# VHH binders against c4kar8: the designs that were tried, part 47

Target 1, 263 residues: c4kar8
Amino acid sequence: MAELSTPSPASPAPLDGGRGDELEKFTLRGARQILQLLQDLITHRGLITAHTGGGHSFMTAVLKVDEERGRVVLDPSPDPQANRRALAAPRLTCVTQLDGIRIQFPLVGLGEGQDKGRPALFAPLPAEMLRLQRREFYRLQVPLAHELSCLLKAEDLARKPVEVSARVIDIGAGGVAVVVPTGAAEFVIGGTLPACRLALPDGEPIELDLEVRNLNRQTQRNGTEQLRVGLRFAALPRAADTRIQRYIFKTERALNAKARGGL
Key: E = the ipSAE of ESMFold2; O = the ipSAE of OpenDDE; V2 = 0.75 times the mean of E and O plus 0.25 times the DockQ between their complexes.

## First folded at step 3 (VHH)

Design a39 (framework vhh_7pa5_2; at its last look DockQ between E and O 0.23; V2 from the best seeds 0.00; counts 0 for: pae E 4.3 > 2, framework grips)
Fold by OpenDDE, look of step 5:
Structure a39 (fold): chain B 263 residues (1-263), chain A 125 residues (1-125)
Amino acid sequence: as target 1 above (263 residues)
Amino acid sequence: QVQLVESGGGMVQPGGSLRLSCAASGFTFSSYAMSWVRRAPGKGPEWVSTISGSGGSTSYADSVKGRFTISRDNAKNTLYLQMNSLKPEDTALYYCARESDFYGTEFYDSPFDYWGQGTQVTVSS
């Protein structure tokens, strides 16, 4: 009875060193900057999603920054199981937004305790905080009314070639995010999916190679599990890039027109 | 600029009712799913309810199911939470939150991109 080693939920790939340079300009490492940003999260009552790995997350908030002890104090989850997962996790990935700016930071060394007689989570101050402005990392959310699909050429657990039709949830100049049913294929971060087909509404599908950059298991509200796969365009022909950009532009314009009350 | 302003909170006896409102501005209200989230001291944020942009779909946390009703008036850009049969455990700061439409390929998602300052609900005898 071969224990089907459930593939360990792919830890979010470390921000690959090459994109590291691009993200470096958005990464805060200064102690004062980090403290200020954490204080801003307190001031704005920031709702933080803390990811514990394996597709699990819980909502938290920064309660306090303890500069003297060099630690951040967080609200625990109302779910004891989530707190157990958090404490067992080697790393929390915390995600939030302030004024439309995405903020992401890791916490390592989580512990539990009491703050002013109330349960709290404690962690050392993050070594870095990522602050991403929307403009530079803009990805168009694909409207449900205009579904895009991507045919993924992947492998199953037995390394048998499989084709998976994936819904595109967002698209940008550099790649797409797709959702697939759990178990439809095996994905490896850093792996290449060759000769995939991106279907755009303006014509024939675009053949392209995709690199797996991110894997995230998501439980839908209805309890269904889906795998979100972040994919980078590995080699995008110029013609394909033009088509993708045109689609993004056209769709954005349409969405903006609709938002302005234009039919 | 996106703004969410909660109102309607207050103090109420156990078994009582409150109706919260959230006034939305700065975006196409009907294009976004909206949620209520509450934060009680020492318990962290808790999702309460969500309603689709059209209002055709709703979901509730088990803790409030059957007691709370989420609704929206898209013509008025207003989100509501009718809270009945209130319990002391419902004491919290209640936030109106917009569901995020931003999905990054390289980053974890946050379910919400904007939220208000909250309105305090206190259930006490």
Scores: ipSAE 0.620, ipTM 0.851, lowest interface PAE 0.8, mean pLDDT 86
Fold by ESMFold2, look of step 5:
Structure a39 (fold): chain B 263 residues (1-263), chain A 125 residues (1-125)
Amino acid sequence: as target 1 above (263 residues)
Amino acid sequence: QVQLVESGGGMVQPGGSLRLSCAASGFTFSSYAMSWVRRAPGKGPEWVSTISGSGGSTSYADSVKGRFTISRDNAKNTLYLQMNSLKPEDTALYYCARESDFYGTEFYDSPFDYWGQGTQVTVSS
């Protein structure tokens, strides 16, 4: 079998994690813009990873855009099982990159057929496409061994000041996501948490203000309830930004070396 | 500016051999895993083989195992594919692809971010 499917997370979440409206500013909705971007994929022979769900994916490419019928035409996989999964999937999530720009678009209503005597897959044109610069889409998943934490200066239910040591689960150029037990503190979306401390593995903790951007109550597999808090860096000094970018770069390089050839 | 230029394709009879090359420039070649991908007439792209940045780890599609060997020379910034015991079904445009430097874990989607124009391999009597 030539299956290239691997378990994959969705595209990198914004700092707010899981909020589709935060992606709105990166969303193309104009028919002309969508057609041009699809044509660029055709022209550059873009290698697209099409995710069918359940951790399965296959490689494809856009063969052409049928503007008259409002359809995109894709190469079928050489693997017949991948094609069956694609046709059975309620949604195909297509992901690629061109010149460092991450492109993502959904296809629904996938069907099979012929294009000029060749087998092909067909779907209605997407009504929208995401176009993300690397900075906007990348969130480093923090290794547990790094014990990255952020000391939050918040208030408890009784409005009394409380310090909460929160584990950082991801970090990007614009902020972090942390987890805390539900009820550990009261958070208000849009509120600022002054003088928090972000502890990177090397060097002194970074003191910075954080803005609460989202709150997501989560239940773990064992039933334990926790709160995921999306936090934006407010007024980030150049030196702090440099340390954060350096941490992300070094960690990313170390993880890539382990995954690809670090034996 | 990243460039990947394939060469070494041609016409061969069934059972023959070819060696493909991919010259890489514009990036630190040894930092990236590289793949060969092929596109047969009338079919979509098919992954063929991948080699790690160091060259210490390789993998192959079942259809080419035992017949194809991927290798790289990091001093020359060149990727290779030795193709033996060629079959008519191996007829395709072969191109090299660089795996994205944003591949962080086994659980992340890691699309290719650059690929070449390809070199044609035709296997027929």
Scores: ipSAE 0.225, ipTM 0.681, lowest interface PAE 4.3, mean pLDDT 80
Fold by ESMFold2-Fast, scan of step 3:
Structure a39 (fold): chain B 263 residues (1-263), chain A 125 residues (1-125)
Amino acid sequence: as target 1 above (263 residues)
Amino acid sequence: QVQLVESGGGMVQPGGSLRLSCAASGFTFSSYAMSWVRRAPGKGPEWVSTISGSGGSTSYADSVKGRFTISRDNAKNTLYLQMNSLKPEDTALYYCARESDFYGTEFYDSPFDYWGQGTQVTVSS
């Protein structure tokens, strides 16, 4: 498995290699840029969601950047169990927002300490930080309120047909990412799922063929395991392409209008 | 641009009351669920309460349920937190936060995309 490209812990499940290349241009690796961004998070009272794996996360914030020791100092969680999970985790994936820009970075080697006599968490400075402008991302993250679904025509372990209703979590010109319960169907990378039905707001479901590109397993807080599946559109008719593009453009316009006061 | 500005904090004795306000601008306020989050010395951020965009549903952290009331005035783009029966444990910087459009949809999601600078609440004799 070390021979295979591992998706960055900072990346959501990708549909294809083009996504990885696109994310690279939003990645900061300069030590001074990283230090400045962390200082900006302190100045703006950045609320950080730290993902510890297995569907667990907690809220934290940067207390200070210790440049001399090359580390960040973070608020502990008020929940002692969250702190224990964080310290036991091999890696934290930290997510926050700064002036409408998504900031994401890994922390490795988390430890406990004190800052001015108060409990604190600390970790070495991240080697990279992702700074993502939504308008430059080629894929729309589907708003929770839209509850987009795709009925997948898949196969079970015996290669018998099964139908799985999957929630669409992101969508772009080239495909969708969906979540399904683990074990609901067998997915093979490179396999084709024919005659699937994508339900968009307004109108009949779109019938389309999907190719499996990526798989990622995730565990929720309640122990529920979900599979995230990246799917590429195959031979998309112009009418379907137009409807998908219209949905993407209208949704982005609505999100931008919502963010700018709905003028 | 999105702005959230909190006010109404101050010093009170245990058992006292305060009403916090958050003035929102730069977005369609009624389209967003809003929350209060607090941060105390030596503790990380703790979610306090959430209200839906319409005001039709509310939720509270167990530590404040029955004592705090969240409300909103969509005509004035203002969020409120009425805090009664205050305890020393309620001492914190209180932030107004806007729910992210992508909450629950991204692999590494965050419940909030904007928050204010906060207003300080100190409960002591």
Scores: ipSAE 0.695, ipTM 0.898, lowest interface PAE 1.4, mean pLDDT 83
OpenDDE, second read of step 4: ipSAE 0.502; ipTM 0.808
ESMFold2 (binder alone), look of step 5: mean pLDDT 83; pTM 0.822

Design a4 (framework vhh_7pa5_2)
Fold by ESMFold2-Fast, scan of step 3:
Structure a4 (fold): chain B 263 residues (1-263), chain A 125 residues (1-125)
Amino acid sequence: as target 1 above (263 residues)
Amino acid sequence: QVQLVESGGGMVQPGGSLRLSCAASGFTFSSYAMSWVRRAPGKGPEWVSTIYSGGDYTSYADSVKGRFTISRDNAKNTLYLQMNSLKPEDTALYYCARESDFYGTELYDSPFDYWGQGTQVTVSS
């Protein structure tokens, strides 16, 4: 298998954040399959996050599928501003999960009205839906032997610049999880860490901007604290994305070979 | 195999109280922020409250501030929502939700990756 393609600069943003060519085999285009999947979302009361662009999103759910009119009917947001933003958007990117399976689909031509006397949003049925096992958007648990690290450029309690070498415990196409000693730096969810350096085997460190997405403070059994930080790749050069995906692919294959009773 | 099972819902009069519980299994509960989300008739899903993994940070929707308290017991893998001074407007199906890991996620990801079937809360006179 070849390493994964990055999208062309002229292409629309991919629904998967850069795995477009490899996702074709997981894309549903059959009308009956799309209708069945939407019905499964209704049956399981699936919570859907609808992204309107510009970092804006709202929660919705499928109320029904109107086959006669070729429409899907959705819950509006309780926030009128979110509904106005959604109606003004050229497209929604809808993301949900069903039994550990990631489901994504676009909606174009969103309108508003009523369903059985209640406010509702509606759109034409999507022409495609992406159905991925959670393992397909895999986060590689980094082998301890690889000694992967990321040099974080952050701030201390007094807002002074500090550099922190953090151990990478987890890596995927969209980001990394690192462990940082408690008190080494201050992190704010949504904050950007510019010009961090990710050290991968074979080659010089990759310089990249990281967004803080998640913070988990853990107290070890010996009473020491460590901070687990979830970091999103804010933007990746094509060369960096290729190197990260190559590392993930090679390491995953090696771990799978070992799991089959290899060395 | 991640499972979240809500309980403690029911019917209550305005001004009453209920305590919701969510039993978590199949993951390291103490490593995840947890949320309560509700879905009311005629409204879309509404975020209610979040508690961070250690319990040291909580946040609430403006509609429930001062009336609801989120808490967790990491030793029991259980999330709680204490609801006081209930109003008819609090009538909804209440879901326990696990916050997504943000490493390895894209701009288009859901803030939640798992949720339960929900427990119904009805506030009526």
Scores: ipSAE 0.013, ipTM 0.499, lowest interface PAE 8.2, mean pLDDT 79

Design a40 (framework vhh_7pa5_2)
Fold by OpenDDE, second read of step 4:
Structure a40 (fold): chain B 263 residues (1-263), chain A 125 residues (1-125)
Amino acid sequence: as target 1 above (263 residues)
Amino acid sequence: QVQLVESGGGMVQPGGSLRLSCAASGFTFSSYAMSWVRRAPGKGPEWVSTISGSGGSTSYADSVKGRFTISRDNAKNTLYLQMNSLKPEDTALYYCARESDFYGTEYYDSPFDYWGQGTQVTVSS
């Protein structure tokens, strides 16, 4: 009876994967910048996911930045076991978001103690914080009136090629979210949809390859089930990128103007 | 811009009830699963409940199961948490949070991408 060793959940890939050069542009190493970002997390009551390794994580928040002692104070988990794991971990990988920007930072040397009579976790200030301001993560909610669509080249359950016209619900520099009728096609996360066509209001459809990143079933008010598909631009020509960016910019401007009471 | 604004918090006696609301704006509300998270003094954030975008699926933490009910009105872009049989242990800042739909990144995913400022719930005799 060969004990199928459940593959150990892949250790969070070191930030140093092959894209190291690209990540460096988004890495904060300045003490003042780090302090400011941590303070911002406090101000915004940021919910942080702290990864302890082995596929384990817990939610925390920054309680305080102690500049004098050079430490950050975190909320302990309500789960004592999670705290034990955290304290035993050589490194915590903290992940959060602020205004749609992904923030990641390591904490090393975690300890437990009391802050103002309350249990707290303590760690030295992070040496670096990754702030991914990638425009690829920003998604513009597409106004319904724009009626953006994407023709998806997908496969059905029988692996027969099918074309599905999908409504675009959000768009960013890095991809789109679309809605399709349930059963219209089979989507696999990580799968590539080649030679799809994104229709923008400003001209001819853009041909592009899309990668499936997310699948969510949704039930409409009328009881109809739809599938929301998050798609990444796998290969985007420069001209297409420019058009998409222009559309996003123009639309954002219009929405902001409207929000400010501008017709 | 995505905004989540919680309301309905307050002070209540043990055994009492509260109904929290979260007004969502700046995104297609029905396209996202929504969650309630609470943060008690001296404790980190604790997941409370999640509801699917359609509202057809709900989940609860064991600590609140049978007492709390999550619901949503997609027409009003509003998330709710009905809290019954409140206990002192339920005292916390309650956050409305949007479940992240960003999967497949090379980075660890945060379960939430947006959350509000929270509404305070205090259960005290």
Scores: ipSAE 0.378, ipTM 0.755, lowest interface PAE 1.2, mean pLDDT 85
Fold by ESMFold2-Fast, scan of step 3:
Structure a40 (fold): chain B 263 residues (1-263), chain A 125 residues (1-125)
Amino acid sequence: as target 1 above (263 residues)
Amino acid sequence: QVQLVESGGGMVQPGGSLRLSCAASGFTFSSYAMSWVRRAPGKGPEWVSTISGSGGSTSYADSVKGRFTISRDNAKNTLYLQMNSLKPEDTALYYCARESDFYGTEYYDSPFDYWGQGTQVTVSS
């Protein structure tokens, strides 16, 4: 294991902010397995999204694994501001995929330097890596024509209640991803939004408690900023689960028919 | 089995043009937004362009706006990148990438879930 000899005074944060017990069976902790997975990322030219916190992220890739120094070497971002955020961050959360398998791992103690005379970032080898099969996280990209929305009950900067109608961009069995204008409301990872209303094409809106799982700032091609918010269904009634599954199945079937030239 | 195979790279002089192609298989091509991403020696991956599943919406990195055009042929499961007025700084390995359908609600988001081996573009006299 490439575990640091000097432990943090605080326990390391869980990979997904509180699902540690559920994810343990998917977590790799063997040094040999971690080294092999990092080598596989190099071999397959894996594109990695590195999250630096505050909704910021950048694309990187593994340049090499330095087993003797116990570190991974990464491409820096072409954006100097992204590199400064990364170096200032207490941790990076790195996400990628290999052959439909989702891979996530933390990097702590990021530094900068040179690799073969070129700028590079480096960090100690991760102590753990998460591997998830696609079937465990399937999501449907929601067609814009469906105009799926979720009315979020959140708080503004002054902690006053605000309602935001957010566009649903994807949906699965475990939750939804929505987009909102930057600054429309304050979202805190791990926070609960009670009594939100998910509008599906048929029937009454579904009333749900949603937990904020992740935040990503995105700049649209017109230059406006939006915030993508990942929301987990805190509890899902059987009737609601049935309606969501039916919508996913019907939509996927229709999209597959359209792709073949059928309507 | 998802597969993306790029072609059309090569050597070209500054000011020249190249057309890249990406042959997609193993999934419903028209259901996914597709992107081009490039990686040059000493630089990290840089997003170049994206096109929606229908082809009705496109976006470009500031460095390539007005010079590159992304397009797709859903009947042939093929993505294209027309590159005009090429500059030495466009020298890179160009990847075809599929927008991730991974669910961001439980985990941090990733923009792409599959990409190809890449095709090399070298702009030099």
Scores: ipSAE 0.383, ipTM 0.766, lowest interface PAE 2.9, mean pLDDT 81

Design a41 (framework vhh_7pa5_2)
Fold by ESMFold2-Fast, scan of step 3:
Structure a41 (fold): chain B 263 residues (1-263), chain A 125 residues (1-125)
Amino acid sequence: as target 1 above (263 residues)
Amino acid sequence: QVQLVESGGGMVQPGGSLRLSCAASGFTFSSYAMSWVRRAPGKGPEWVSTISGSGGSTSYADSVKGRFTISRDNAKNTLYLQMNSLKPEDTALYYCARESDFYGTELWDSPFDYWGQGTQVTVSS
């Protein structure tokens, strides 16, 4: 069963969730900064995930920067189909991380050829690169007063359907973290929980599919065990994505206002 | 701070064996699926194998299936790759990689968020 030779479930394209205007301060647009960051990726042998759209991606790395021609040179995928998808894509979204700093940049106008006799992909230098130093910037700690909950549709140890109301402890563009009592249900990393219901303070619950990404068993100081479950939004309608982003933005504004009024 | 440190690479004859190790620190190791990824001159990064956080599920690239075995020791925070029947085409820098944690609602959908510096494997006669 498990010996099927598949790497991992396909990774969907990155969710931006309308955070573009908030990311401007983390966006590098200076030619020198862009060149330096690309050089850092070369020096540290950074692994890059290039998203080609439609849920497709491949792993690459920067081989060199050709400043005279204004181009970046990339490793092709060992999978010929991935290279064909990349060449056909109007845009690649490249994502990587160096020492806890998240880096994202677009590549447009990808071509193929050779570099020193070896196959290579070429693209014009990106006009911008996102460099985000705080990974938790996109995680909103949900205020306890909001009593956010998510009704999970899961299975027990006997494979019987169960519904578990889980408290949402953080939320962002790509998913939520919830807390459930130990033993309430069985969760498997990579498993899908269909038709779950996320209750925001305003409006009807949002129905969505969640993918289990992370599991942490925690023993509280009072001896009570809880399971923290990391859940990714498998797919979101535009209306649901807008509501989630609006809640995050509104709550951040309220929390920032409170912080200014401290003693 | 998350840190992944690979070891166990070296030079070996075709048909030989090597065991790679990856020492993990700075996170709850058992909560994350872990992978091995390799990069060879003239080829891009190639996924090799993945193991679930519990160790209950494994998967392999077709090129290594039946020859390589991924395993983990959660008590020691260590990931392993047992490589048997090595071929010249297995020559590469081997990276230990942690699968991305989307539970904090990350903006980017990247399969890996941390990897080590790599350990070199060279198969030649």
Scores: ipSAE 0.012, ipTM 0.447, lowest interface PAE 8.4, mean pLDDT 78

Design a42 (framework vhh_7pa5_2)
Fold by ESMFold2-Fast, scan of step 3:
Structure a42 (fold): chain B 263 residues (1-263), chain A 125 residues (1-125)
Amino acid sequence: as target 1 above (263 residues)
Amino acid sequence: QVQLVESGGGMVQPGGSLRLSCAASGFTFSSYAMSWVRRAPGKGPEWVSTISGSGGSTSYADSVKGRFTISRDNAKNTLYLQMNSLKPEDTALYYCARESDFYGTELFDSPFDYWGQGTQVTVSS
C-alpha cells in the first residue's frame, strides 16, 4: 500500500512529468486544514462519490470526524455489495464539491461498525486532500451567439468515416459537450475520435483528438431527438490549451459584465 | 455560478403528499439531466429519480416507482418531485443534483457535478 499508507519523504514522481508540481499547489497536508475541510463537508451536507476501483463507485457522506481516534466516519451504501467492494478495496478515491471547489481525497484501511447504533464505515484520516478552485474544472455554457462548433471525425452505422458538425454547448479545461442529431454517427464510450476540429470565434480551427466520455439522448419539446456527447481532450497541443483557456476567461468576463447591466 | 436550491420539505403523516422544488441558476438548465438523491439516517445516499433535459424521459428507483413523479419547468429553471403515498421509509434529506457530462472514468469524475444543500422530509405518525 505505497504512497497513501507509506508516505515518501520526497514528492512522488508524476506519471506525466511535472504534473505533480501543478497539483501540489492545491494539496492540503496540514492536519488542522484536513480536519476543517472534513468538518465543512459535514456542515454543508456534501455528497461524496467513493470510487472502489474496477469502474465501481457508491455515494456516501461524512457523518463525523473522530479527531481523538484519528478517523473519519462515513455513511455506508444502501447496497450491501457496494459496501463489500469498498471494504475489499486497497483504496477509496473520494470525490466531492464544496461551494464550487472540487475536493478529492484517498481513504485506506476502511472498516465497518456502528455509530450511535447505526451502520457506519470507518477509515483513518486522509494524509492529504486535493482542493481545486472552480476555475480548474469550470465548464462555460457557450453563448448561442458564438456559434461554437466542433467538426467530429466519427463513423456511421456501416463503420464508414463521416464528418459531423456538432454545436458546442459547454466547454472546460478538460473537454467539451456537443449536441448532434440522433443517428448522425455512432459513438462508443471510451472511443477516440482523431483529428477533430474545434472552431473558436477567433483564429483557425484547433485540431485535436477527443475521447467519448458520456452519451445522453434528449427529446426536445417538439419531439426532436438530439444526442448530447461529452468529449474529453486527449493530449491537448500546448497552443490549443492556451487558446481554449483564453476563450473561457474572455467569455466568462463578458457574461459577468452583461449580467451587471452591460449590453 | 451554478446554484441549486431545494425547498418544500417538511413533516407529513404516512400516506400524505409533499412537493419538492429545486431552483437552478448559473447554467443552461434545459441542457442537463437532473436527479433527486436522498440520504436517510443510517442508510447512506440513494438515487431516487432522473429526468432528461427536455423532460421527455424519466426513470425511478424501484422503491418510489408509482408513488413519486419527477418533472421540470425549463422556462422557470425549476425541478420538481411530487411525492405521494409517503411511507416512514421515505424519511430523508432530499438533494437536487445535476448529472455530470464526464462521469465515472477520471480521478475527479462523479455522476453529479453539482448538488444543493438538501431539504428534509420526515414521515412519521
Scores: ipSAE 0.196, ipTM 0.646, lowest interface PAE 4.9, mean pLDDT 80

Design a43 (framework vhh_7pa5_2)
Fold by ESMFold2-Fast, scan of step 3:
Structure a43 (fold): chain B 263 residues (1-263), chain A 125 residues (1-125)
Amino acid sequence: as target 1 above (263 residues)
Amino acid sequence: QVQLVESGGGMVQPGGSLRLSCAASGFTFSSYAMSWVRRAPGKGPEWVSTISGSGGSTSYADSVKGRFTISRDNAKNTLYLQMNSLKPEDTALYYCARESDFYGTELYESPFDYWGQGTQVTVSS
């Protein structure tokens, strides 16, 4: 899971949920689609969290869309300091949800004024909006008690086939992170591991093609050296996707997980 | 499908009382903290109160502390807000909101993932 840094004053804020190139397929740039989505936020009275940088945020909502002037009108915060921070910010990152879909969009050039005699914030329409299903940005830390494993089909230093049973330490909709003993196999970032087998508690192993995403050597407190390998699902059949999602959601529930936000 | 349906709003005089209800369906109600959020045009959304999934802990915005009481009935999948000593500034659309089911370390977070259409509370003479 990518954690994005707060942008500097002159820098554009990146889209949430990972690398920009990976998020392009979830990004809406059509003017009509953007207008419709903003109108849906009005219709469903969507609660929006607007991030102003430096760990500050406030709740707002879209009051109306002025299509003729290319503007969105927002409710100001009841907190005057939050409004001052928003107006001073080079960019707001707005986050909300509709029908279980995460929606994120930037607002630049925020101003203040009145709408029908009431205080309001104004901004130009966003040029892009991100739509992500929850499943596409969550990673579950796998409980040690589950002993979740993935049999990797890799190559040794002599480029001979080798099978390595790796412990899965986290899992999400897009992939897994595993740990292997140092020297067990050779991994190349961008390389594909075909026909690997992911063992879930609920039945037969799932056969998957995995792409090596990142590598990190770790030394444990006891001096044991391990390699952490980040692996992306290169192609995921719907049945496998469904089964992985069921495992994630069931395990989250069992762990009595809590929201990470300021709740 | 997750659904939250608020009711119990209406018109009341200053100093009066109202009890709001939120009927929840489509999820395991007792596993989620629940909140009330209000929105008045020109003032924006304001968090009002939160209650843990078990009902064992509650928190309130300073503006309503001592006047409002949040409670829940997990057997009936219902959230409540008892509002006493109502003031004109309490006039707003009141939303029932569920804590976010998203977990991770993302920089940009939303505390809520579902909310209802709201119930209108108007405090005037």
Scores: ipSAE 0.264, ipTM 0.701, lowest interface PAE 3.9, mean pLDDT 80

